# Designs tried in a protein design chat: VH-VL binders against q9umr5. Part 6

Target 1, 268 residues: q9umr5
Amino acid sequence: SYKPVIVVHGLFDSSYSFRHLLEYINETHPGTVVTVLDLFDGRESLRPLWEQVQGFREAVVPIMAKAPQGVHLICYSQGGLVCRALLSVMDDHNVDSFISLSSPQMGQYGDTDYLKWLFPTSMRSNLYRICYSPWGQEFSICNYWHDPHHDDLYLNASSFLALINGERDHPNATVWRKNFLRVGHLVLIGGPDDGVITPWQSSFFGFYDANETVLEMEEQLVYLRDSFGLKTLLARGAIVRCPMAGISHTAWHSNRTLYETCIEPWLS

## First folded at step 1 (VH-VL)

Design a2b (framework fv_acimtamig)
Fold by ESMFold2-Fast, scan of step 1:
Structure a2b (fold): chain C 268 residues (1-268), chain A 125 residues (1-125), chain B 106 residues (1-106)
Amino acid sequence: as target 1 above (268 residues)
Amino acid sequence: QVQLVQSGAEVKKPGESLKVSCKASGYTFTDYYMHWVRQAPGQGLEWMGIINPSGGYTSYAQKFQGRVTMTRDTSTSTVYMELSSLRSEDTAVYYCARELYGSGSYLDYYGMDVWGQGTLVTVSS
Amino acid sequence: SYVLTQPSSVSVAPGQTATISCGGHNIGSKSVHWYQQRPGQSPVLVIYYDSDRPSGIPERFSGSNSGNTATLTISGTQAMDEADYYCQVWDSSTYVFGGGTKLTVL
């Protein structure tokens, strides 16, 4: 009776990270078929996001085809961006709830241990030099690097995020918007103590302006223009915002209170 | 510095229950998952289950479901594994092992980095 | 259920390169960990996350993982490397270990 759940992991992650989430789902919705996709695990999560979208698309098609009543997506961190693109490029998806766990939906601009591990000498202020090169765009992290001080470079060089957000024009934009709008619910989860996603409000489609002041979703040009359907979804009552303090980046998929408050209600 | 110290060897009869302890020291007990893995004489490693010491959440291998119970005591930094309805084929060395995944880590790990010394359990009539 | 296949034994001369395979359907999409177990001792993690080495593990140990095969490579093999080696992955609802490979250094 419960719709199947498809889980998409994040950067340097694997299906292993979701064992607690599966325990919670089994306890509250016994009999739910949960598929955690074992694609682009570990270091392969650094592959370009469009390559990952193609691979995940091939994996989700048969699952969706077997579930005529619909499916739910739970997409963590970088995986939330993969799911954004899946919902746009698939002209036949039947996703009811898209649950985004602390995903940088408007991009990332912050010094984190993940970036220091990959680029030890880089600061957030100069990472644009690497990420907005053709070489840099071959790495998933750079596909959603959004430097608010070099927005012109972001708009011209981003091969992924600027396109799926409709910040740069694309021939398929109208079709992508139509496809994305088929989603039943967009459930956004994130919080101030994440420690990785910067600004944390990126998980709710907020982001820095040129002065590093956070502007919320309703002040974003992509919302105001309804570039991929956020304004339409909000008007339908289809956007759910569930912020929670006290949760670090690696704990979103393993906190019971978070699950009961933000995820469980959307797993019909 | 990090250590896992297990309880001593046991001899059991078929039908009895086994309870093995594993005491952790040298790190924050509630920040790391704990696994139980066994190894029958001359055989390979077999995963039994996992426990989250923070919340007490558990997940068990299908083969042991209904026979195994894992618990923890945060005041003593100790995890326990209980196996009921023992059979002779349950004769094995039982290990506890800490998962490399740490709360608040910026890079998740998925291996078992610290292992207890093992507890030999012999089940015979 | 998911199965990892390892050769039961591998023999190499001292100083030569040993390769231990771990076969599994689409294993390249999973993170593979490798353990070394000497007789009478607890397992020791030698490679995690396909190719990363824990602190204290010599650089002669390396790993790779693609398609249907993960490989543990030990270059300049030494007598102290004699042990059983196990690969391990997470699959869906369980942790899966390979059957183990006995490495003999002649």
Scores: ipSAE 0.000, ipTM 0.459, lowest interface PAE 14.3, mean pLDDT 88

Design a2c (framework fv_acimtamig)
Fold by ESMFold2-Fast, scan of step 1:
Order: structure tokens, then C-alpha cells, then sequence
Structure a2c (fold): chain C 268 residues (1-268), chain A 123 residues (1-123), chain B 106 residues (1-106)
């Protein structure tokens, strides 16, 4: 009776990270069929996001086809951007709830340990030199690197995020918007103690301006222009915001209170 | 301690049906998926399908679709695998195997295996 | 249909490191599990999710997975490690096993 749930993991992650989330779903919605996609695990999570979107698309098509009542997506961190693109490129998706767990929906601009592992001598102020090159755009993390001090370079060089957010024109933008708008609910989850997603408000479509002052979703041009349907979804009552303090980046999928408050209500 | 105990060896003729049982103990039966895997003599492992012991939901490998049926009895903590229209190529050891993750995750590894049931199909 | 390729056999001397490969298109994007099967016995899970070891499996066993090849490594190989080894992945709607590698310790 419950709709199937599809889970998409994040950077340097795998399906195993979601064992607690799956326990919670089993307890509150017994009988739910949950598929955790184990594509692009570990180091392969660094592959370009469009390549990941293609692979995940092939995996979700048969699952959606077997569930005429619809499915739910739970997409963690970088995986939330994969799911954003899936909802836009699939002209036949039947997603009811898209649950975004601390995903950098407007991009990332922060010196995380993950970036220092890949680029040990680089600081966030200098990563634009690497990420906005053709070579850099072959890495997933650079596909959503959004330097607020070099927004012109972001708009011209981003091969993924600027396009799916409608920040740069694309021939498919009208179709992508129509497809995205078929989603039943967009559930946004994140919080100030995440420690990785910078700014944390990126999980709610907020982001830095040129002075590193955070502007919320309703002040963003992509919202005001309704570039991919955020304003329409909000007017329809389809956007849910669920911020929670006290949760670190690797704990969003393993905190029971977070699950009960932000996720459980949207798993019909 | 987890234990999976399967029914004994069988000899069948072509066209007959096979039904193998697998009785689970040492864990909560309804919390973990059960898989069926077969192995022809001197050959490798071949996945046949999966059953959710809680709801009874099943999914089968395409090669066996239409010939295999998996069921369970929660009162005896037992799963069953029935294979119909047997051919000589179905001669194999049939294993039940427990999924390591909770029954809602179908992609995890198999942490415990039954002892196997040898089925010989010959005229 | 997705295919996993393993060498049919690998031979090592006692105390040496054995390496068993499992080839698959973009296998690094999938989670690989490894099973050990001794003659006449059921398979035993020795590595799961690329590199994790179950309780009771010696530290000599390790795994890695990147690009088009996953690898099972057995350091300080012992006579008791002589067995068939199978890799496994979930691909969309089915489990796929490799053809198996017979490890001989002489």
C-alpha cells in the first residue's frame, strides 16, 4: 500500500550509509519497497553529474514503471542534484515526494575536508581556477561549485548546475520545467550545523551574493523568473521546508528525530 | 546464531515440479529478505530471485520468470522455492541465502547461506 | 545484460599475496560483494560493499573497486584459503555473479 521509495546517495558514499534510514521506514511504513541505488559508489561519485544522471535514470525507469501509483525519492547531499536533473530530463516520471536531504541546490562554496583531500593546497577562493576549466567540469564536485565572487565564470562554465537551475539558457529548458512541475511535493531538509554544505541555506535554494550575504529562495532570480518552476510549486503548496539544527552532514540519514519530523510525513 | 536449514536432496523427472524449503532460526525472520541461488555441477552461482518474508512480495530473475514461485510461512519461519517444468539443465544445488540488510533493501550482500539442496533431473 | 569477468584460476605460494580481479563495465560505480566457497560447502561472505569485512573474516582479506575492475586481495595466503571466489553486484533489477576463480595454494 505504501509507494516505493528510491534512495540516491551522495559524494564518496554508498547504499550502506542508509541502513538506519531503512530501519526507520520499515518501523513506520512496514511493507514499503525501498531500493537504494548502488551506482557511482565511493570514488565513482566523482564522475560528471550528467553521466550519473544517465546511469540513475536507467536504474529508476523499471522501478517507476512497476509502480503506477507513484514513487518517492530520497536524495542525499550531491544525490539531491542528481534527482533534480532526473525530474527535469524524464518526461514520464511519476514521483510524488522528492525529499532532498541537505543537498546544495544552489551550489557549494566552502572549504570542506572532501575538497582538501582532492585539492590539498587550494582554498575556496581559488577553486574557481580549477573547477571552471573543461578539465574541472569532468568532476562532480565542480559541476555544482558556485563561487559568488566569479558568478560570470559559474554561469559560462558550469555544465550542470547553472543549466538545471535555468541560470543559463538551454534549448530544453521549457521541457525540463514542464517535467519538473509534475512532482507532487518538494521536501527540502537541511540545517546550520551540517558543517559541509556551505552556505547551508543552499539546501533551501538560498545562496551567497557577491558580498557573501545569504539571499533566501524568494530573493533569487531563478525563483523570481520561475526558471524551472519553484514559484509555481510554492504557489501550489508543494514546497515543504524542514530545517533542523544539531545535525552534522553525515547524520541526516541516521537521525530518528529528523526522520520522524521531516521525512516520515511524506511517505504515503 | 543464525541458521538456515534446507530440505533434503531430490531426484525428479523432466516436466515435474520441485519445491525446496528453507527454515530460518536465530534472528527475526520477517526483518530480512531471503534469496534463492543455484549452482549447476562444476559451474558458478546463479541468482534466481528474492522474497520479502514480511509481506510476501517477490521478484524473480528474468530467466526463471514464469517457472519459479517463492512463498513463505511466517508461523514456521520457512521460505519455499518452487520450480516447475523441470529440464535436465535444472540439475543443480539450490541455496537459500539471507540478505544482510533489512528486508526493504534488496541490493545488499548475502550474509548466511543454507547448506544447499541437490536436485537431479534425469529421465 | 551485465557481465562480470573473473580469471578461471590463480595460483600462489603460501605466505604470498593473492589478487583476484572482477571486471565489469563501470563496476566502480557499483557495490561489489565477494564470496568464498570451499568444495562441498556453501558460500561464505568475505568482503561486502567493496571493502568491508564481516565479523570473523581475517584481516588478510581486503577489497577495492574502481573504474572497470574490482579486486579481492588475500595477503599472507594460507592453505585454508584454497577455494573458489565469486564477485557479485546488483545491476538494476538482478544480482550478477562472476564466473568464479579457483585459488590454489601450493
Amino acid sequence: as target 1 above (268 residues)
Amino acid sequence: QVQLVQSGAEVKKPGESLKVSCKASGYTFTDYYMHWVRQAPGQGLEWMGIINPSGGYTSYAQKFQGRVTMTRDTSTSTVYMELSSLRSEDTAVYYCAKGRTYYYDSSGPFDYWGQGTLVTVSS
Amino acid sequence: SYVLTQPSSVSVAPGQTATISCGGHNIGSKSVHWYQQRPGQSPVLVIYYDSDRPSGIPERFSGSNSGNTATLTISGTQAMDEADYYCQVWDSSTYVFGGGTKLTVL
Scores: ipSAE 0.000, ipTM 0.402, lowest interface PAE 17.0, mean pLDDT 88

Design a2d (framework fv_acimtamig)
Fold by ESMFold2-Fast, scan of step 1:
Structure a2d (fold): chain C 268 residues (1-268), chain A 123 residues (1-123), chain B 106 residues (1-106)
Amino acid sequence: as target 1 above (268 residues)
Amino acid sequence: QVQLVQSGAEVKKPGESLKVSCKASGYTFTDYYMHWVRQAPGQGLEWMGIINPSGGYTSYAQKFQGRVTMTRDTSTSTVYMELSSLRSEDTAVYYCARLPEYSYGLDEYFQHWGQGTLVTVSS
Amino acid sequence: SYVLTQPSSVSVAPGQTATISCGGHNIGSKSVHWYQQRPGQSPVLVIYYDSDRPSGIPERFSGSNSGNTATLTISGTQAMDEADYYCQVWDSSTYVFGGGTKLTVL
């Protein structure tokens, strides 16, 4: 009787990372059909996000078709951006809960101790030179790199995030907004001890201004202009915010307290 | 267009020090790490270490730790690799090499190579 | 320490398919990159991330990687393909190269 759950992994990740999450779901919602998509695993997660969206779209269509009462999405890290685009490009999605696990929804701009293991050869202040080139936009991380000191370059060069956020015009923007608004619940999860997502408030549609001061979702132009429906969803009571301290980036899908508090209530 | 131009061939005696240069052009020098890889005659490629041109941070392969030193000069867009206490076994072609335009970490490939510097160590 | 094993030599006739193996424990879980080196020249990247080709590398070059073996395949081999070929992975804190394979086209 439970709606099927579709899981989309993150950067340098695979379905194996979700074994604990699947155990939790089976314990609390026995009989739930959970599909963890094995597309764009490991280094293939670096492929352009629009390519990943197309591949994941093809995989989710038959799952959604078999569940007329609806499905839930659990989308981790970079996977949360893939799911945002899926909800916009699909005219016929039947997603009830979209659960975003520590995803950089407003983009990434970070150079923390943990991120230096991922970016040991680049400084965050210089990555814009690579990412905002046509060649750089062939890599997924650059599709959501958001340098607050070069916002004009981000707006002009981003082939993915600036378009899906409605920050730059696209012919399909009105249709994408209409499709995204079909979602039942937008569940945002993240926290200050993540160590990878920078600023961590990006998981809640907050982001740095030009002085690296974090502005929350309600202060963002994307929200104020209602570019893809955040203001409408919030007014509808459809946005859930579930911050939790003490959880590192790789632990969001394997923490029982996090699951019981932030995920379990939305898996009808 | 990325170019890496190395200093010319050298002949050294055992116990001396070697210092090879690699001048970069066609990109912002401080935005990319530089690697050094060597190849002994008739042998394969061997990674020696890495330098961050911005901060001067270095990391060396265990085999060369204590003998190799990598430095840079940002005013001339040049990296240097110095190898001390030379032995006959250090006879090799030494290459500087750079990772691709996008590098999120160290699990990468060497897209750009210098032309190589032949160093002969003989008594 | 991690070791990549390649055959020392492979010989093919012009137009034949050449296959060059690169063996390593659980290499299928790593990203394998391949370089071509002609005598007196610097290495040239021919395959990266197991199977991707850089711009300018002919379609006859392909790669695969699974289990304990990665493979570089050159279809319709030409005389210009005579070279040494090296596989490479990143393991822990170092870059590991295979011993190299000399391809001869007779």
Scores: ipSAE 0.000, ipTM 0.394, lowest interface PAE 16.6, mean pLDDT 87

Design a2e (framework fv_acimtamig)
Fold by ESMFold2-Fast, scan of step 1:
Parts: C-alpha cells; sequence; structure tokens
Structure a2e (fold): chain C 268 residues (1-268), chain A 122 residues (1-122), chain B 106 residues (1-106)
C-alpha cells in the first residue's frame, strides 16, 4: 500500500481547500490515507509561524508513528515554510517526499491581495517598517517578509525565516541541518503565473538581490555555505524542480495536469 | 484637520464592562494605527494596546491581555476600547491616540483624543 | 520590564533653560519621544525620534539621546511651558512611559 500523506494548508486557508487534491490522490493511488491538518485555519493562519510549527508538530507525531515505512508531506504556500521547520526541529521525522506547492522558501517581497487584505494602503516598499518590528513578527506573513532593500533588518529581525534558512546563526543549526537532511526527496513546485509569491522563484530558493535581480538557488549564500543542507541534497539527487506556467496561486492544489506532472510521481 | 473625538464620561460599578469610542476625521481612517493609553488620577501615562483600523488586528499590553478588546468600524471611522471586569483601580482618563507612522514600531503618537474619564465606584 | 526614570519636578525662572532627563538602560539605542501635558488637557507631542520637532512646536524645544540618558531641553522657558513632561520608548513588545516631570516656571 501507499505511504500516508499529510497536507498542510497556507495563509487564510483551511483543509476544505484540498477537495480536488484528495480526489486526484484517490483516483491514482486508491487506499492512500490522506490527513489534511485542520489547524490554524483562516485568520489563525496569521499566528506566528513558530507557534504553528509547534501545533502541527503535535498533530504529525502520531501519524508518523503509525507509518514506520514513512510519510509524504504536501505543503501549500505558507504551509511549505511550516513543513521546512518541522523537518528541522523533529529529531525523528520519517518523511520520504516533501512536496512544496508554491511556497516562499526564500521569503516574500510583493504587493499581493493577501497583503492588501491585511494592510490595504501599504506598499511593499513600506512594509519593512511593520514587519521588522517585534510587533510585526507576531504575524506569520511578516515571519517570511524578505525586503531585498533592507536585508540588514531582515537578517536581524526575522524571528523565523532567517533562522530556518541559516541566514542568521542559531545554537540548534547543526541539529536542524542533520534532521532536515533525513528527507527522501524535496519536490519544489511553482511558476511565473502564480501572481502572489513574489518573486515566484522563491519557491525554488531563488530570490532578489538589492537591485531586484533574481539570483537562483545555486547563487544564494545559504546554498553555497550549505547552511541547512540544500547543496548536500542536490548532490545526493534529492531535489526535484517542477516549474509550471499558467497556474495561479489558488490553483496549485486543484489543477489535474500539475498533479499528474509534479505530485503523483512522488507519492509511493 | 485631524480630529479624534471620544465618547463622554462614564460611571461604572466593579465587575461591569467599559466601552469607549473614538471617532476619527480629517484623514484616511485606515491609513494610521490607533493606540489606547490611560492615566489614573494624578498618575502617569500607561499604554494599553494598538489596533490596525484597516485589518482590525490588535496587540495588547500584557497587563491588559484577557480583559481588553479593541475593535473598529470603518463605515463610521470609529475605534472602540472595551475593558471588562472593572475594578476601582481602573478609574482613569482613557485616551485614543494616532500613530504617526504606518507600523514602524518606536513611532510616536501625533494626535490625541480629548480623553474619557471613567470612574469605577460602588 | 523596562523602566524609564524622570525627576518628579524641575523648577526654572522665566527665560532660563529647563532640562528634563529620562534615564533608561541603553536608552541611546532607542528612539525617544516627549509629550507635554497641561492640567486637564491631552498630551501633545513636542519632540520625537530623539530630536525632531513636530510642525507647530517652538524652536525652543530640543532633544538629545545618548548612552543611558535622553534629555528634553526648553530654552527661554515661558509660563506657558508649565506642564507635565513624559518621555516614551518602544521596548520589544510594548510602549514604556517615564513617570513624568512637573515643570514649574516661577
Amino acid sequence: as target 1 above (268 residues)
Amino acid sequence: QVQLVQSGAEVKKPGESLKVSCKASGYTFTDYYMHWVRQAPGQGLEWMGIINPSGGYTSYAQKFQGRVTMTRDTSTSTVYMELSSLRSEDTAVYYCARDIEYGWLQSPFDYWGQGTLVTVSS
Amino acid sequence: SYVLTQPSSVSVAPGQTATISCGGHNIGSKSVHWYQQRPGQSPVLVIYYDSDRPSGIPERFSGSNSGNTATLTISGTQAMDEADYYCQVWDSSTYVFGGGTKLTVL
């Protein structure tokens, strides 16, 4: 039989957004036990990411314990960052495929409807003033706000992303790297028509430099220093890149072609 | 011209709830954070919390967490501060005050309401 | 928790320079704001970000912040400057006010 699948949703989202994904999995891998975690739904998705990591950790432990052959993670948008942290903080995870659906792995820097909902009059150029304060870091979206024009503030103020990416030092960095490296496959999915994740290459560990020129993963300091294991995973053949055009941010979990091309092959 | 106009003075009994309003005019209501600050008779200023009028998100001083609730009504450009389980030591003038900046903390308060005197007595 | 210490009272003659201190551990690394409150009135922002003056505040008001002490300076003090003065900083997750200084112009 197939390994169980754990699904982690994104910002302003909930478990019921994954109806189509569950239908696809049932069609191609009948009998797969799929658990869509119903935690931090809707507005609660704005809670600090470390708080979310703790809650999701408590939820995944019993699922992983019942599956000695391993589990797969499918983590959408902001949920991909939760899963990044889970893989690092859990000394005993047994994740085979970590499938990241359009997640801002290097951070977010863009004017989007989600930001306009939370801060309707703000512009991306001004959001650093909110996000890089201790108050702003109490909101999940600010935990991965990465302003390339204020990288010094990002490095010093980010309570989550800069730490999990090894961009700022942490006492647990060596253990987090060791834990993360136990993952079987890191499957990265994203595309230019997403419309929310900015730059879209953040889903593939690319990001803006100070001139807003995108540098790909292999040019990032975190990759070159192998801060949490990306270079080691790539050398091992464990990183899968699956870009697809024509898919908007809310459609990654409901597009059949995307599922068949990028997700289905990694559900064993 | 920026104005913050607060509701009138109130007398409350211990155990009751207080709800003070602050109506903003002369600027775009949703562009600026709003703070609540209180001052007991003859005492200094004490920060209670902040609300973002556009999103409705709030952050409260630890002392008031669990007793204070801040809300807003964008249709009337009004913020509200509700304080529950009132005690005699909650007797104070309550002020709303506008944040000068859009969310860069360490920012000052540039305009203040006239204050609302709340007396808690049995 | 972080504490700001102000003298309870300062007295000056009209035309003299008044100085009001605000002490705090490593306060020079923080942005200090100053409010004036006349009896029965709302606070008025007189100095912000250590040394900046809001529009409408007289040039007589100035501020500085270094080390463990921030200072509000009022030159050529006038009777209308009689008020309580409060310093303020942001510390981590909260705003902290000093205890206030009553300025008397005799």
Scores: ipSAE 0.000, ipTM 0.401, lowest interface PAE 15.8, mean pLDDT 89

Design a2f (framework fv_acimtamig)
Fold by ESMFold2-Fast, scan of step 1:
Structure a2f (fold): chain C 268 residues (1-268), chain A 122 residues (1-122), chain B 106 residues (1-106)
Amino acid sequence: as target 1 above (268 residues)
Amino acid sequence: QVQLVQSGAEVKKPGESLKVSCKASGYTFTDYYMHWVRQAPGQGLEWMGIINPSGGYTSYAQKFQGRVTMTRDTSTSTVYMELSSLRSEDTAVYYCARKYGSLTYPRGFDYWGQGTLVTVSS
Amino acid sequence: SYVLTQPSSVSVAPGQTATISCGGHNIGSKSVHWYQQRPGQSPVLVIYYDSDRPSGIPERFSGSNSGNTATLTISGTQAMDEADYYCQVWDSSTYVFGGGTKLTVL
C-alpha cells in the first residue's frame, strides 16, 4: 500500500492545475489517496503566508493523523514555502517525502507578470521599497521577496522567509528546526528554463550574492550554520536534488518525464 | 484563567453508549486542539483521539476507530467524546486535554480536565 | 506499533537525583513530553520538546533525548515529587505514552 499524498498549489493557482499529476500517480501507484487542498485559490493566494500556513495546517492535521505509515507532500511554487513552514510549526507532522516542485526556497528576485498585476510601475530593483514595508508584507509574494542588493532590509522586514530560514532570530527557531528535521526526504526539483523562479537555483537553496552571482546551498550561511537543519539532512542522505531543463514554470505538474524521474521514486 | 470542566461520573451497562463533555473557558476555544485520554484503574494513560474545534476535524486511535466519535459546539466552547458498545474494559477515568495549535510556540498537553470516572458493569 | 518502555518504579532519598528513562526505537528523532500525575489528580506537563520547562515547573526538572533513550532528571528530589511519570511521543498517526514510572521519595 502507498502513503497518502497531500498537494499544495502556488500563486494564483488552484487544485485544477494538478489533474495531470493525479493521472500519473494513479497510473504508477494505483490506490494512492491524493488530497489536493482547495484553500487560498486564485487571488486568495496573495494573502500573507502565515495566514495561509494556519489554514493549510488545519486541513492537513486530520489527514496526517489518519495515516499510520506517514504522508507525502507535493508542494508547487509558492506552495513549497507554505510546506516549509508547516513542517516547522507542526510538532506532530509525519511527513516522509516533502517534494518541493520549483519553489523559491531562498526567495525570489525577478520581474514577473504577477508583479505587474500587483505593482504595475515597479521594477525588481525598486520592489524592495514596497515589499519591505508593513503594507507590502500583507502580500504573499513580498513575504519571500529577497533583494540581494538590500539584504539588510530583507533581514529586518521579511515577516516570513527570513524567519523560516533562520536568517533572523525568532523565539520559536529551536522548535521549528526540531520539527523540520523529522522529515524523511527533502526532494528538490527545479530547472533553468522555469522562467518565473529567479534565480532558478532558489529551488535548490542557492541564491544571488550582492553581485547577482549564484552561490549554491553549501555556500549559504543558513546551511553552514545549520539554521533549520539542511546540513543535518544532507549528512543523513535525506536531500534529493532533481534538476531538469526544458520545463517552464506552469509545466512542472504536467510533464510525464519529470514525474517519472523526480517524483515517482519518492511516493512509496 | 484557563479551565477545562468535564461532566460528572457515569455508571453504564455493557452495550450502552457513553458521552462525556468538556467545557473550555479562559481562552480562545478554536485556537487549541482538544485530545481525549483515558486511564483504567491502576493503569497508564491511553490516547483516544483529537478534535480541532476550529474546523471540527477529528482523528482517532486505531483501537477506538468505529466506536468513538468526537464533536464540538463552538457556541458553548464544549467538546464531546462519545464511546459506543461499552465493555467492562472501558471502565476508566476519561480526560480531555488541550494542545496549542496556533503558529506560536507549542506547549504539549498544557491543561487537563478534572477527569470523568466511567464504570461499566453488569 | 511504536512502544515506549519505562521502569515501573524508581526510589530515591530526599535531596538526591532521580532519573527516569523512556526507551523507544530511534526516540532521539522524536519530540518527547513528560507528565507528572499525583494520586487522584490530573496529569501535569513538566517537560516538553525533550528539555523545555513550562512556566511554574521548578528548575530541578530537566530532560534529554538521544539515540534510543529519553531521560527525565529531577535533582534535589522532594517529597512533593512523589508521583507517576509518563513519557509521550507522536508516532505517525497517534500519541504514544510510556507505561509510567512510580517515583518514591523515602
Scores: ipSAE 0.006, ipTM 0.413, lowest interface PAE 15.0, mean pLDDT 88

Design a2g (framework fv_acimtamig)
Fold by ESMFold2-Fast, scan of step 1:
Structure a2g (fold): chain C 268 residues (1-268), chain A 124 residues (1-124), chain B 106 residues (1-106)
Amino acid sequence: as target 1 above (268 residues)
Amino acid sequence: QVQLVQSGAEVKKPGESLKVSCKASGYTFTDYYMHWVRQAPGQGLEWMGIINPSGGYTSYAQKFQGRVTMTRDTSTSTVYMELSSLRSEDTAVYYCATSRGYFDWSLPYNFDYWGQGTLVTVSS
Amino acid sequence: SYVLTQPSSVSVAPGQTATISCGGHNIGSKSVHWYQQRPGQSPVLVIYYDSDRPSGIPERFSGSNSGNTATLTISGTQAMDEADYYCQVWDSSTYVFGGGTKLTVL
């Protein structure tokens, strides 16, 4: 009776991180079929995002085909970007709720520990030199690196985020927009104490301008031009914003109050 | 199956440098991060740093930045920790540890396999 | 700098329940891992991600984490459980250990 739930993990992550989330779902919606996808786990999460989209697409097709009433997606951190692209490339998805759990939807511009594992001497101000090269774009984290001081390089070199956000033209943009708009609800979750996603408002389609002042979703060119359907979804009443303070990046999938407030209401 | 075997005990003088090795076996060496953690006599555990054995990329605790260097040799599945400008307060047992977890992959957030430790005594 | 606070010692009689606390600001929003260290031995992971047990760790070990306190609970405590216990979290860019708690079973 409850729609199946598909969970997509984040950078350096695996299905194991969602043990608490699965417990919460089982308690509030007993009998829900939850599939946590064990693809691109751990170090494999560094593979290019388009490669990950292809792999996750192959995994979700049979699940969606068996669920005529639809499915829900819960996509954590980097996984939210995978799910964004998945919904755009699939002509036949039947996703009701797409729950984006602290995902950098407009990109990342912050000195994070994840980047220090790969580029320990790089600062956020210098990472554009690596990320906007062809070699750098073979790493998932660089696919959504969005340096607000080198926006021209981001627009030209980003092989993933600039394309799915409609910030650079692509032949499939119209089809991607049509497919994405099939989603029932876009549930955006994030908060100021995340500590990893920078700026945290990226989880709500806000981002830095050239002076590092955060502009919210409605001020973004992507929204104003309705490049992939955000303005249409908002007008339809299909965008839900659920910010919560006091939650660190690794706790979004294991906080009961967050689950009850932001996730549970969207699992029909 | 998973084993981390460290080099033997060392006695050093102040101002000298220390180099401890940690040889890994029973898993794919380049798939998991390796940490170094030390423990002074009668004291608690103190994290020193981490190395990615695949690329050789490192990150060190602020306290050790500039004194510690971590390297690896993929042909021997060995990680090295070198600490320079030794002081008497560097007397400790030095551990290598990896995050493997109890699933196919482990995240670098905890320490589930530890070496046997290397006692280093720094005295004049 | 993030700090984890543990009691220096806890004493219980054999067969009774031992409770070891680990205090930290908003620690309930972090994942807490627990290590057992017997004298002269390397640490052993006994609880990871707040409440999960590694293979080979007895069921009498359990963990919880909420608000500002994480707790390691050892039911039916045995003499072999005498050890130092450390809690640990990842914070920002570093790995933080508590000061350790010496468990005595008398």
Scores: ipSAE 0.006, ipTM 0.423, lowest interface PAE 14.8, mean pLDDT 88

Design a2h (framework fv_acimtamig)
Fold by ESMFold2-Fast, scan of step 1:
Structure a2h (fold): chain C 268 residues (1-268), chain A 126 residues (1-126), chain B 106 residues (1-106)
Amino acid sequence: as target 1 above (268 residues)
Amino acid sequence: QVQLVQSGAEVKKPGESLKVSCKASGYTFTDYYMHWVRQAPGQGLEWMGIINPSGGYTSYAQKFQGRVTMTRDTSTSTVYMELSSLRSEDTAVYYCARVGYEDLWSGYPHYGMDVWGQGTLVTVSS
Amino acid sequence: SYVLTQPSSVSVAPGQTATISCGGHNIGSKSVHWYQQRPGQSPVLVIYYDSDRPSGIPERFSGSNSGNTATLTISGTQAMDEADYYCQVWDSSTYVFGGGTKLTVL
């Protein structure tokens, strides 16, 4: 009997994108109950991340309640940030494996087609003016925009990522850390050929310094201070890193080799 | 310029199989997913399934699972929908329809069906 | 299974505004697409992502989506707009169409 799997999609995405993932799970773990959450689909994925967290929380509560042995989360791209917040705000989650598929865990600092569509003449160097405004923080992508040249503005204005990463103080930080630490395994997946997540090491809690040199997880203040439990999880042997080259951003949920190598082992 | 051309009308007997073709032109065939949707006379639209023309992988609506098969031929830019064990309730116009992509999203499918074939009328009667 | 509910028919005088509703549980969290189908013709996508218009679709077509109801609005309705209109969403295991609304322009 396998634990149920809950899937959370990404930006401009929906449950349809996971058709191949469902096929793979059915082949290797037949009988697994997989729920692909059909909330905040397509353009609605632009809504503020805290709003999305509230909606997904309401959807996952009954699924977790029905599975006393635990559940697994597979969270893709932006969905990985939703799942980070879910694990922190839920006092009673029973998540065993949290599988993060190419999610910008330390933020995003790269041009995206959506940002070019909204702001066609703006380069990534200028998006801090828009994203770090109250209006900009009403869009999910700005909730994890992390400009390494304006870190003071990011820390002050980010309504989501800076808080969930413990980079800015919050009254609930201690409770969020305690809740997050209940997770059985944190499985981080990403790779250099993603083409969207910038830097790609953001999927592994690495990020740019002010010179755009990537510092890995162990050199981040969030890790060194153990702000939400990364250092504790690593010491416990609960962090799994699974980088894979040759996979573009829209292919993480549809590559069989990736599934077999990075996902399948964690779906007990 | 972008066009989907379907095979002609068919008359079938109960228990027979149906195979409809849909030939794509004016775009890169393997870059866009293709749906099959049907419409019974005087009724609404009903989704049957979808095919990925690149890998050939398919997903079917539960109602048709076990009776429908979708395939493609990349050399002719053609998708096929085969429906077996026909009954009179399968009388319908069958459409192929391309999954739309937002031009500004770098290949993101918007899930709306932006280009439709002309439809294939299939009559199932004894 | 997820169900989208549309009124079976809507009537409007030429030049007036027609509104067609599409009801679904928590539909505001989904992306709604709208299709126009004239008799004997294939459907035509008129709105995608709740409110965006494909190239070639007149500005008088607009859409909105909030809570449990999505709405297609046609301002300055013309005789050529007489057609069946269908809303559509993706729901975890299938593409779901509404039952369709016949728009009659008097």
Scores: ipSAE 0.000, ipTM 0.422, lowest interface PAE 15.6, mean pLDDT 87

